Miniprotein binders against Flagellar motor switch protein FliM (fliM). Designs and how they scored, part 4

Target 1, 374 residues: Flagellar motor switch protein FliM (fliM), of Caulobacter vibrioides (b8gxb5)
Amino acid sequence: MADELDDQAAMAQWASENPPGGGEGVNEFGDFSGGMGGWDDGGGDGASERILNQDEIDSLLGFDLSGDGSDDRTGIRAIINSALVSYERLPMLEIVFDRLVRLMTTSLRNFTSDNVEVSLDNISSIRFGDYLNSIPLPAILAVFRAEELDNYGLLTVDSNLIYSIVDVLLGGRRGTAAMRIEGRPYTTIERVLVQRMIEVVLHDLKSAFEPLHPVSFSLDRLETNPRFAAIARPANAAILVKLRIDMEDRGGRIELLLPYATLEPIRKMLLQQFMGEKFGRDNIWEGHLATELWTTQMEVRAVLDEQQVPLSRVLNMQVGDTLMLNATPDSLVELRAGAIPLTRGRMGRRNHSIAVRAEAPLTPAAKKAVQKLK

## First folded at step 15 (miniprotein)

Design h2 (from f5 with A49V A59L N63D V88L)
Fold by OpenDDE base, fold request of step 16:
Structure h2 (fold): chain B 374 residues (1-374), chain A 94 residues (1-94)
Amino acid sequence: as target 1 above (374 residues)
Amino acid sequence: SDEELEEIKQRVSELRDKIEQLKERLEEAGDPELLRKLEEEIWELLLEVWKLWIELLKLEEGDPEELDKLIEELLELEEEIRKLLQELEQMRRG
């Protein structure tokens, strides 16, 4: 009872601190019902194409040299600034991508058999054409289809991540700077390895959306030239999700581009501040805690057992000594950030790596610590 | 080594057996929750196929003809697994 009330207060506080940005940009397109007085159709004098003078061109472009900062709201600059689609904060989309980061961390670790850290750098709005022009080459662009949304997205893998994945998977020497063979086309093997990694990410993206809406993501094709990855018009707004992937001394970036038109069928769901039971209260908190733990470089420790032993016993330990713990394989491991207990989990093995599955909600102490970081 | 190649062959055979068991379970599946569980199990098999393929690509020693044959067999298994994923998706949408 008391612990459930503190959890409700914490969720309500998070929601109050992250209000949906009510940019009611009421486009009052004022009804310019200004009466078209009957312009008498005076005689057909030859339509001399009125060549705009330089001042009329500059006014259209919003390059008025008069340094009064009031003119930022007129002409092409106003169209550019109004077509800066203010990112409608889609609070549910942030939750989906926080879930994606957690899934990808696990899946890519299993895929590479190495330590992988995945972080969310940013979610932003961008024009599709501006995005395509901003992509550092060489890159691999995956065009994918969102099946239930009947539309496309783009997944971009940067050159650093391509080389890092190929090196990790094929056993390239750790600490040799990925020989940037500038200008070499990707081999068939390199392309297949990257394709498989993309398929893993698209599977995790499906699982990330599942609590919100079932969406399957299918890979349509891989492109190396942004000009052939044209899934939308250059002027169309899209959500850009920037992910970073770190693999010890290696890594790179994945960028997800979702046109607003792709998300339109589920837009009403994405605008919801609270999906109640479907994300589970714990999943929203796990997302928020993950985001805060990723922004704060905190060492998380899995504590299997705590034994009070004489200092003399610790000092006499040698390499190869067997420590008998009072923990069994079925014992709950305590996850701690410094001195703060986060949760309890079951220790397991996933492939060659030790994993901990959370079996309990975040401790009241962890929830209170996260609230103090705000 | 010839021992590593024989271990990979054994793991490929075990994957075939797991795929056939999943085919049988998929034919009997009528519950959305069971279909979700089967999808995860089928996806895990795809990841196992990909790992074995990567292991074969790392083998510097072996009969090239035998390596090529094992790669072809893994590609066949990948195609079978992809068909199961498609069948499962059809059953989920139906």
Scores: ipSAE 0.635, ipTM 0.880, lowest interface PAE 0.8, mean pLDDT 74
Fold by ESMFold2, fold request of step 16:
Structure h2 (fold): chain B 374 residues (1-374), chain A 94 residues (1-94)
Amino acid sequence: as target 1 above (374 residues)
Amino acid sequence: SDEELEEIKQRVSELRDKIEQLKERLEEAGDPELLRKLEEEIWELLLEVWKLWIELLKLEEGDPEELDKLIEELLELEEEIRKLLQELEQMRRG
């Protein structure tokens, strides 16, 4: 039970000290699928405990938002709010891992003498025990130490990548087929080759962090049984980074797991929005701006009508003048972000406030604008 | 095959010489930026040792004892390089 409270407290601390927190929507940790839809497309269906709309939370728990001084209600609400806030994105980590991907593409091409592409699939939050239980076996788990942070992380290499690396370096495929079918232990040579690849990745990780904060990552040990890779308590929260390694004929996945406790000494640096002086040399500035736009709260305007009027009329306007709009109370209003039309909706009322329900899909202009930010 | 083996022997000899040069530079280095540059140079040597090791494993022909001796020399060089990297990390912190 204490593990549950520790997890919630750690996640709440990260979220509560996030400089951009507290917008009109709940920011999701590690998720970067841009909201293309209207008002409430944050995904009620398939929701995990971490990805919840505030309205869905109130419905599920039956909360009264009135501040009537109920201590039980306040305590439950604080726990729920802590979980929701802890799912905020960490902008600087996304930049670090974008840099890592570029570095790994170069380094793994050199290491394998083959055409390798590395892609970032996902950054998410997970309980450490759930991660260890989820690893498809066989796999190699590298326990590594972040020396300046005085703590550990995991680097997991899936079986497809293990055999792909051995195959590309030695030029044979018979060993990989035998391992896949027979389940034999890795040979000494195979283990050495995978360890070397892991050390290349750890060296790139060091380089990826260097503009933010110098951190050395040293390999501590390799494990094939997750039981021996217990670097954190099962309930502790960790950041999980999923990387896809594409090679011409093969490939696989590398997963990087960093407990929040490991990142704690540099937490404030990870929450910063801009590190231009430290990252601009690597085109990382463009990636940071794209990531920031995906996490930014934006002002949406509901446009009732637009009319052209003479400038003199605007300058001479006085109280009591009538400006006739070409709209009725039942007319659809246009929702805009700046000059870009997003969608159309109908006005309504919620809790004594005016609200607009989106009734159309995103406009082509909005879709094109979002596509330029990838 | 013999030409490939002799090329590998030459590259191993060049690696040993370069390691000795880097040892001397490390003994006199104190500047943090110079230490970072030395680290990258030493890392590149480690990558070269690994490539040579793989090239030796892939040779189709050659004297097995000569190959084993050369592999042992590469492993010795790797140990020396790792010791230099570890020493350099301690110097950068201290």
Scores: ipSAE 0.716, ipTM 0.902, lowest interface PAE 0.8, mean pLDDT 72
Fold by ESMFold2, look of step 15:
Structure h2 (fold): chain B 374 residues (1-374), chain A 94 residues (1-94)
Amino acid sequence: as target 1 above (374 residues)
Amino acid sequence: SDEELEEIKQRVSELRDKIEQLKERLEEAGDPELLRKLEEEIWELLLEVWKLWIELLKLEEGDPEELDKLIEELLELEEEIRKLLQELEQMRRG
């Protein structure tokens, strides 16, 4: 079985469809897969879905798929694989999971009728096989389907949370006693209660994604053996979200795993920097960020004309000399911040002052320059 | 305990009536925004069924035959609610 070859072929195919060094929109996963920097910037590649055959991929990567070659080839492949598991920031995904945490806090308080706080510990990238091998057992693994994305994810519930949820729902408040008998199999009732909590979380996940893209998350099955939760190839990269659930002096962890393949249909939306209209007023992060941006001041110049003049003429300039400008009263004036053109506008008067009315949208250069300030 | 059991029985009856009302509204719904609102209302009914089931399990006293009947009714209501959610999902995607 050629697991390493499948992984590298998938990475090469993914990289060839989204080559690094392209435009800003084309390079959405470029930094995450930036370890594949050996790919040429194809000026002749007019489609992001161009699929190289296996011989072309082998030639481009410089390795032999039929064998386990020299140490140099193995070292290069290991570096490429390592870079593909590196987490690159996905701004919209962070916003989605911040929303998820708020929704889960409310819904789990309602579900348990108890004081529950949900926290986001971190978002990272991991290989699927490494994740499955790392899960502390016993645990419950929920395989769920993202229906509109036509793919799967995992929701893992650790043992402490399982017993904490059963304890609060059935009237107990002592997680310590449940831990002391942790070695026993879960009863049917305990498994039903955990399944219901999982369904509450999946409903919250649907709500968290709705402003970005409507996605329904349906529970496919529950497993207690990671062997039966293989929803992806072991080498495939996935996003891992670690959530902490606190209930007074007990609780546990929920981990959400989303293979990148599952997220691919909405990848472009996840890379966007601003989704204000879709997330509305309940997005406190957008409100905070917008307030900070609006208070920033910068100098704007209104440029009427620019001319090159011989130095001798400038040195001999005296009061009363005339400079002819190549501008008419109806000419648009360019507004700049430093060297960056912002927009163009028309001169006019307002309240005995000269004013410029913007007549065009912000230039691409201005938008690009603002991105660099972040 | 008898008072608690009678409250549960009344809430089960009210839940059944709400489900039947929502079935009619779902059959007449064609507006995407109304479908989303109905989905949330149906979801809240599922949560109530689960709460009633837990309350019934925790009830230490009562007629065992009556308790078994109520548990069976809750299971039937849950099945109906899950069918409604599935039907609504098909209408939203259809």
Scores: ipSAE 0.703, ipTM 0.902, lowest interface PAE 0.9, mean pLDDT 72
Fold by OpenDDE base, fold request of step 16:
Structure h2 (fold): chain B 374 residues (1-374), chain A 94 residues (1-94)
Amino acid sequence: as target 1 above (374 residues)
Amino acid sequence: SDEELEEIKQRVSELRDKIEQLKERLEEAGDPELLRKLEEEIWELLLEVWKLWIELLKLEEGDPEELDKLIEELLELEEEIRKLLQELEQMRRG
């Protein structure tokens, strides 16, 4: 009863401090057909580097802020608009999250007293509203504050990880297995265990950012409904970091969502390709190079079919030409990393994505290539 | 077992002593580097409190009143550690 009143007071205060600005200004963004003229390295006179607001960030990222997008949420246009989230590559952010993965591996091993493997699946850009709508329920959403950035982020724990952490920490007590009842509210103990895990991750996130910029991350609240985790506008661009946590036969996912507005105060630092001295030399760089070599998104090509055709036939291909493949829907596709065949798998669909299910172990060629990296 | 419960009580007492020592060290701390070191030591104590709390939550056998009392004591220690982390963060911003 008391805690629900404080949450309502905090929401009411936040809503009062962020009034919906009714500015009607239909700025006709004219036809930006202008050629990408070279960014001449015009000597930056000391113009006070104005922190971009979220609407300016969204405009730079090619987010159409034209608010009548109720119709644009349907069909092919929604898919195109979700793909139009131009990810501004922040090279230092990859380094920070590689550091986070290493820290979390140690911290979560210590927290669970079990063998934990943490991996970075992907860093991407997404619209905040599209993210909130994409979260598989049940989940726990941690709203956290980046204190020095004076803004918020979101940490999402998936249901599989919640159950896995509770099961590992409680040692499979009689009753935790009964918690897999779809739609059962989390117990107080489960919530506290997950909260403590989130606090461990936020501490590791602080330590991960420390070489770049001191940023303290504080847990504001836990939400189970994505609608109450609204830290940004639905149209606002955000960075989505997908982490995977494996605990032998158990595990799940953590997702970090950082609005671009949250990172804007440190954007210039994040755009740097090299923080020379402060990322202390050898072990962090070897670990980073090792992690970058491992997180280097090897373009894994799913090869459906390979046909030798004359170059003249390739050059004469037009939009609308039908390529007949010698593959059936049941044919094994070859997964290749560059020229190296990794494995064979069946092409299928997982949720909204095309997926390949690996049906064979790594090829001897792939195993030999990985062993040469050791 | 009664032995596991007594071991946990001893570890809780040792944690109390470590927390009091960290309070004294924090009051004397004026250097940002020392404050960073103290933060890590305080955070390690929080993790130890959480581990002991999980261990108590795993005990199937014991006096329920004694278990509840130890859980309450660990929650009090957690609150004290959280206050130390807040004080430390205030000292860093000051």
Scores: ipSAE 0.614, ipTM 0.872, lowest interface PAE 0.8, mean pLDDT 75

Design h2 (from f5 with A49V A59L N63D V88L)
Fold by ESMFold2, fold request of step 16:
Structure h2 (fold): chain B 374 residues (1-374), chain A 94 residues (1-94)
Amino acid sequence: as target 1 above (374 residues)
Amino acid sequence: SDEELEEIKQRVSELRDKIEQLKERLEEAGDPELLRKLEEEIWELLLEVWKLWIELLKLEEGDPEELDKLIEELLELEEEIRKLLQELEQMRRG
């Protein structure tokens, strides 16, 4: 545990320093590329690889690409990019979802008595809180339980699919989807029909998992407000599966979210294709957790001074007034992430920019905050 | 029409008979292969109940009291089917 905090502190100090270019060969990031790494640097056997594009990588890592970036950041960006893990290391999960798509195509054709095609659009990793904030509303969120895994997942049905299913099952009015008024609450009948479709999907998901491990998926509840679908902590990582449902002149999307914690009891089985590659399988969840930590971004502030000033002085301030700070040009600057002090450093100049070099160890509060990200 | 309603009544009666036969087979089942097959058969009956329910909702004509009676019967059958699925799921875990 202390070793992981020392590694994080070394990264913070390096990031706040202005070295000549390149952090290549940094020992802390070497762990991602070798030894305990197992980050698929040597794995290339899977065909179901889903490589994130540059925009997705930047969003996942959360680094600001402002044009005045410094040389001391080039090495850390290169190391972070090399630590990213491809989806090919979870080949059994890809097989499960390929099977799910085929089963759903058959089951939804039977359910609707219509021509339905189900396609796998995307499999990705996302933070639970980011997912909940990203859901386009209105939608129906189904909380379901994976009984043998003793944990939960989410199944989100978008608005287009909700109305498509209702229209198909009830005999559709001419252009009803185009004439519907958005914003109204769903009726009891609409909720029942969507619930039944969801139960069909959960039954197919059970069948899709059977060759790997028998898992029953039962519907726990339906929600229309993401606040009531909090089955995991916001920082927890999850697998997100996006499915496209195509019907004649209609359709929509279903998204399946499985927290990594839900999958943990069968993690070893999900890595089956990499069992012959000894190091990759045993450390794949460690690789995903390390990638999750690197996708976390924190705003760092360089605080020159903080002082309490009478409110009357603040309210009487005018343009051109002077506020005296209790700091000198050679005073140490506190680096903070939000309210949490990280370290102290000295101000300096590099090229045309002001820089701060860390001169103190990471504070106890910062060490505690890093542990909470695990 | 009255013929459509009568066909639905027949299908509901056939469903009830199938459910009773599956109850007997479930009580005698000890074979894991048989339990899996029974689960799929029971699931298919649930899908048929749902289809009949939708067909009743779409009927424009018919005696409202007869339609209401059939809807109530379908709800009772659905509850019985869900009970069977729960029992079967418990047997697979135990």
Scores: ipSAE 0.727, ipTM 0.908, lowest interface PAE 0.8, mean pLDDT 71
Fold by OpenDDE base, fold request of step 16:
Structure h2 (fold): chain B 374 residues (1-374), chain A 94 residues (1-94)
Amino acid sequence: as target 1 above (374 residues)
Amino acid sequence: SDEELEEIKQRVSELRDKIEQLKERLEEAGDPELLRKLEEEIWELLLEVWKLWIELLKLEEGDPEELDKLIEELLELEEEIRKLLQELEQMRRG
């Protein structure tokens, strides 16, 4: 009751502090009544079937460094380069990694015979070269092959996890305290233990992908120097999955790096928002999803406005252009999870953050999606 | 202890028997669902081999020659299990 009144007061204050400014912003956006030539819905479905090559992926993601650095600040490339910070959410990939986390939790508990918690910290997009340069050393880098995709990925194990796994598995040997010496090469035994852990994770990754697409992951080699883990060009875009492994007082991180080129053969499937039948039949998923749905962080997007505009208008946008939205401070924003509309809400402020107050119950589509998970 | 070493030997022998049973079942497997189940069972055996190998590495007491022999035997079992996984994967692609 008190907190709801404070949130209403904060929203009302935000609405008062952000009056629709009567800025005489000169509507010099001339009548773009330029004829919408009929989008002849000519069934050019054939172009959608081609697997993109790396240069097409890099160009689409704005990773093409061959463009003079002046063009990267204008039009779609500027939007894409700003949106490169916003991972092209592959909703099915989030589902695959949520499956991976559950599988790994069980497998690593069995492997260590200890209490293991596995969590997904983040999924992001990164340049392959920037990733390799960002890896804290010492680390073990596993180069793995996605057999059906005929391409590679990288699995990075941090030093904390290496030491934690070796200490949990070899616990009792007087030598574990001596492992904390910075710069000591890993022993053959330590390397084999970490390799076996990586093979468990790669098996779980196979099982995580299986409902989407059969993909086997084979360990090619272990590297301790990122320079020898070069599976892609430095400019190539990759998906970075950050996992955390906690073992009571110990733990560390696993990072999975999947080049977009590796996932390109299955990109269409990854873009699918609902694999209802294959992921939904796993009764183990219904029970675990019912429990983990309460703890699962779901990104909810607040959509202010959606406008269909000619591509020419988007290409001509420059940094510093003012976009006029058909939204007022009082307009209802649409809350979406992926492309599923959840509800509508009023935009406002809570403390220092923009907030959305839900004004309606979950949409029938969202309720039906949630009810199919029960 | 000599008892722990004898228990490990017995578990290694049981693993050999389970591997041979899985070989026979794999040769008869033509169903993708059965192949999936066999893959899970083969991975469980690999985890057991790895656990026994870790247990042997933790043993401070025992005949070194006998320990080395059991480690070598577990490594052979690991190679056999890896071959079964490769055969299974070939059968899934076929």
Scores: ipSAE 0.617, ipTM 0.874, lowest interface PAE 0.8, mean pLDDT 75

## First folded at step 16 (miniprotein; from h1 with Q86Y)

Design j1
Fold by OpenDDE base, look of step 20:
Structure j1 (fold): chain B 374 residues (1-374), chain A 94 residues (1-94)
Amino acid sequence: as target 1 above (374 residues)
Amino acid sequence: SDEELEEIKQRVSELRDKIEQLKERLEEAGDPELLRKLEEEIWELLLEVWKLWIELLKLEEGDPEELDKLIEELLELEEEIRKLFYEVEQMRRG
């Protein structure tokens, strides 16, 4: 009861902090006191606004009385559910998980004594029950406690990663003969190796959160059946972090599930768009973000001319029509990155390609955008 | 080899000595920065126990009774290290 009120309060608070942009729809609810104009019985086929019946409303809302829980994916309820399960972009959480990936890359390399690559596939929001039902079996589910948050998370290790870790760690020697048989229960050795790997990841998760908020993660238990890993209600929203671990020809996936209720105590910190001075001291982050920014492909557009024309003129365009541009061969072309004008250049030809030679320095807008990255 | 087993025994003995030194240092620890450092050192000991345990599991040759005894000793050391880790965590939260 209390936790459902808190989830609803958190959702209501989110809805209040992100009000749909107030289009001043003047709700002139005109006074419907307009007189009883005569019921002139004129049988005009006025398309009677078909008042939706309750079943049509319920279907539209996804409240189908057919108790098959499949209907939660249809109608306005699917939109509401998709909006409620919309990943509230927690910019600081993305930063924490990018830190986690780097830490895990080092820690797992040391743990396995092999080359390990860790990548972040996705961060999404999901319902806890949908998550538990989506887990491919066999898997190991680690229930962990976030101690300072007084709540739980779930770490799921897929079968491919379990086998890969055990094979890397044992080198095909003692105990690995049992791994080749899909569908057997994990041996005690396999379970202990995976537990140790999970503890390494939980330690790295602690270190990843440390610049934001000190949070210790303790392993409570390992489960092989998702039904026993129930840390939240099926309807509760959670953040799902999908990690991939590659070890040359081997590997698999780790999934981190953090209920929104677990993150609620630090939500205000996670909503911060700017890394305060605490993260800015980590020169490793500046270096990595700088590297990723330098490797990021950006589309640069060369804009010859922009004209506002009536829609009717666009719709009446035919193949063979000549459009007159307000540009000459000598006109400066505007170089843009997205909506930001970078510079102006002269259009020319280099070999078989059209080329633009920059003739002006970066625009003040482009300089200001780059300075916000410093 | 018998040499690998003897090296593991030596490293297990060194771990035991380090654990006792950490216990003594933990009793005197009142500074949050010192507690953080002790937590890092305790974690490194846990990783070393895990490494030695994996090394023992990889040994193809050796007296099975001696191997089992070393595995049991490493499990005992792991339990002691986990207690120390928990104590440091409680002290850091207090």
Scores: ipSAE 0.567, ipTM 0.852, lowest interface PAE 0.9, mean pLDDT 75
Fold by ESMFold2, look of step 20:
Structure j1 (fold): chain B 374 residues (1-374), chain A 94 residues (1-94)
Amino acid sequence: as target 1 above (374 residues)
Amino acid sequence: SDEELEEIKQRVSELRDKIEQLKERLEEAGDPELLRKLEEEIWELLLEVWKLWIELLKLEEGDPEELDKLIEELLELEEEIRKLFYEVEQMRRG
């Protein structure tokens, strides 16, 4: 860790947007690395439905390369593999949803005063347009906002659960059960009760995310026609979480859809399992997690300069090429933790080692990052 | 049934008192942990309002005007609670 302080490479901005966090395998929720998923805004639908194997990826790389050496193809393959790792798995999200299921079981028991069990049926990846086209009607679609992430998600409630919740909350009325029919418009009372259930679920989702990152989830609107719930482009990839709600002789399903674009601001935190153990070693992991973060060692980089260069120039670089930096031996260097600038300092020597003396207080960005951790 | 209605009236009165106390505490709040505690308390009040509303809907008999008045009071309380919840969330986001 100490020998990383004098890293002289200045190619950080593009790489920091696609952190090389290091996934080593194919994840269960799909492989969208060869498609035009939610990580770009390049327009409409492409060939992203197909799963590309390594031979197809190599063919695409071969067609797009302007270079003629195997070194160039190896470099581009490493960049593509880094993006593939980014799309393969979000292990911390699985932990969040396990927590959500536990919280929902408790909250829905309290909400209904009934014996309710919530279970996780499936986590998968799906194209947003395919999801909207797949929703069995009638259903209620809740568009919700993840406030701190500045983006949206969907929560879909199937018809069986709608009527199960209404029946449980208003139950003990034989006449009410006789009036239950499929296909009719939902009454105002039914909509209110379902909205309240949805708000309970969104509150639990907030609690489920709290140990990772505080996120508030607010209900934006309820829709019954999927075309009014278009919160993402049809080609954009999303995570789909299917939950089963079991009551004694009734129940139904809730589906939670989170576009990858919605999760982008916390993507690095969602990838943490690839860099180490899962959270905590104790059952009281919320407090333990905060304590372990304060004792975690972090990589600090001393940045001499940053430059923007065309990608083709980077891919064509050879040993011996010269990059001109706007820095002198007396220039201040910027100390960074990842993308967060910490301070600036002056290079020097101490006991035959290169050292940096901090010459400025912590930046506002660094102070803000520390405040967010608490 | 009349005993149930009086119990609901008492719980509505207690909710009004709790809401007023929360308003005062919110005016003095600046600490992040206090704001978190207030948010949890406000959420619990909202759940109680929802329970009371359902209990009123399930009453099979009683004075219709009195029941309607209580429903209106619960709707008013819900609006006040949601406003407080929003204010606390905004303060925690700041």
Scores: ipSAE 0.711, ipTM 0.899, lowest interface PAE 0.8, mean pLDDT 71

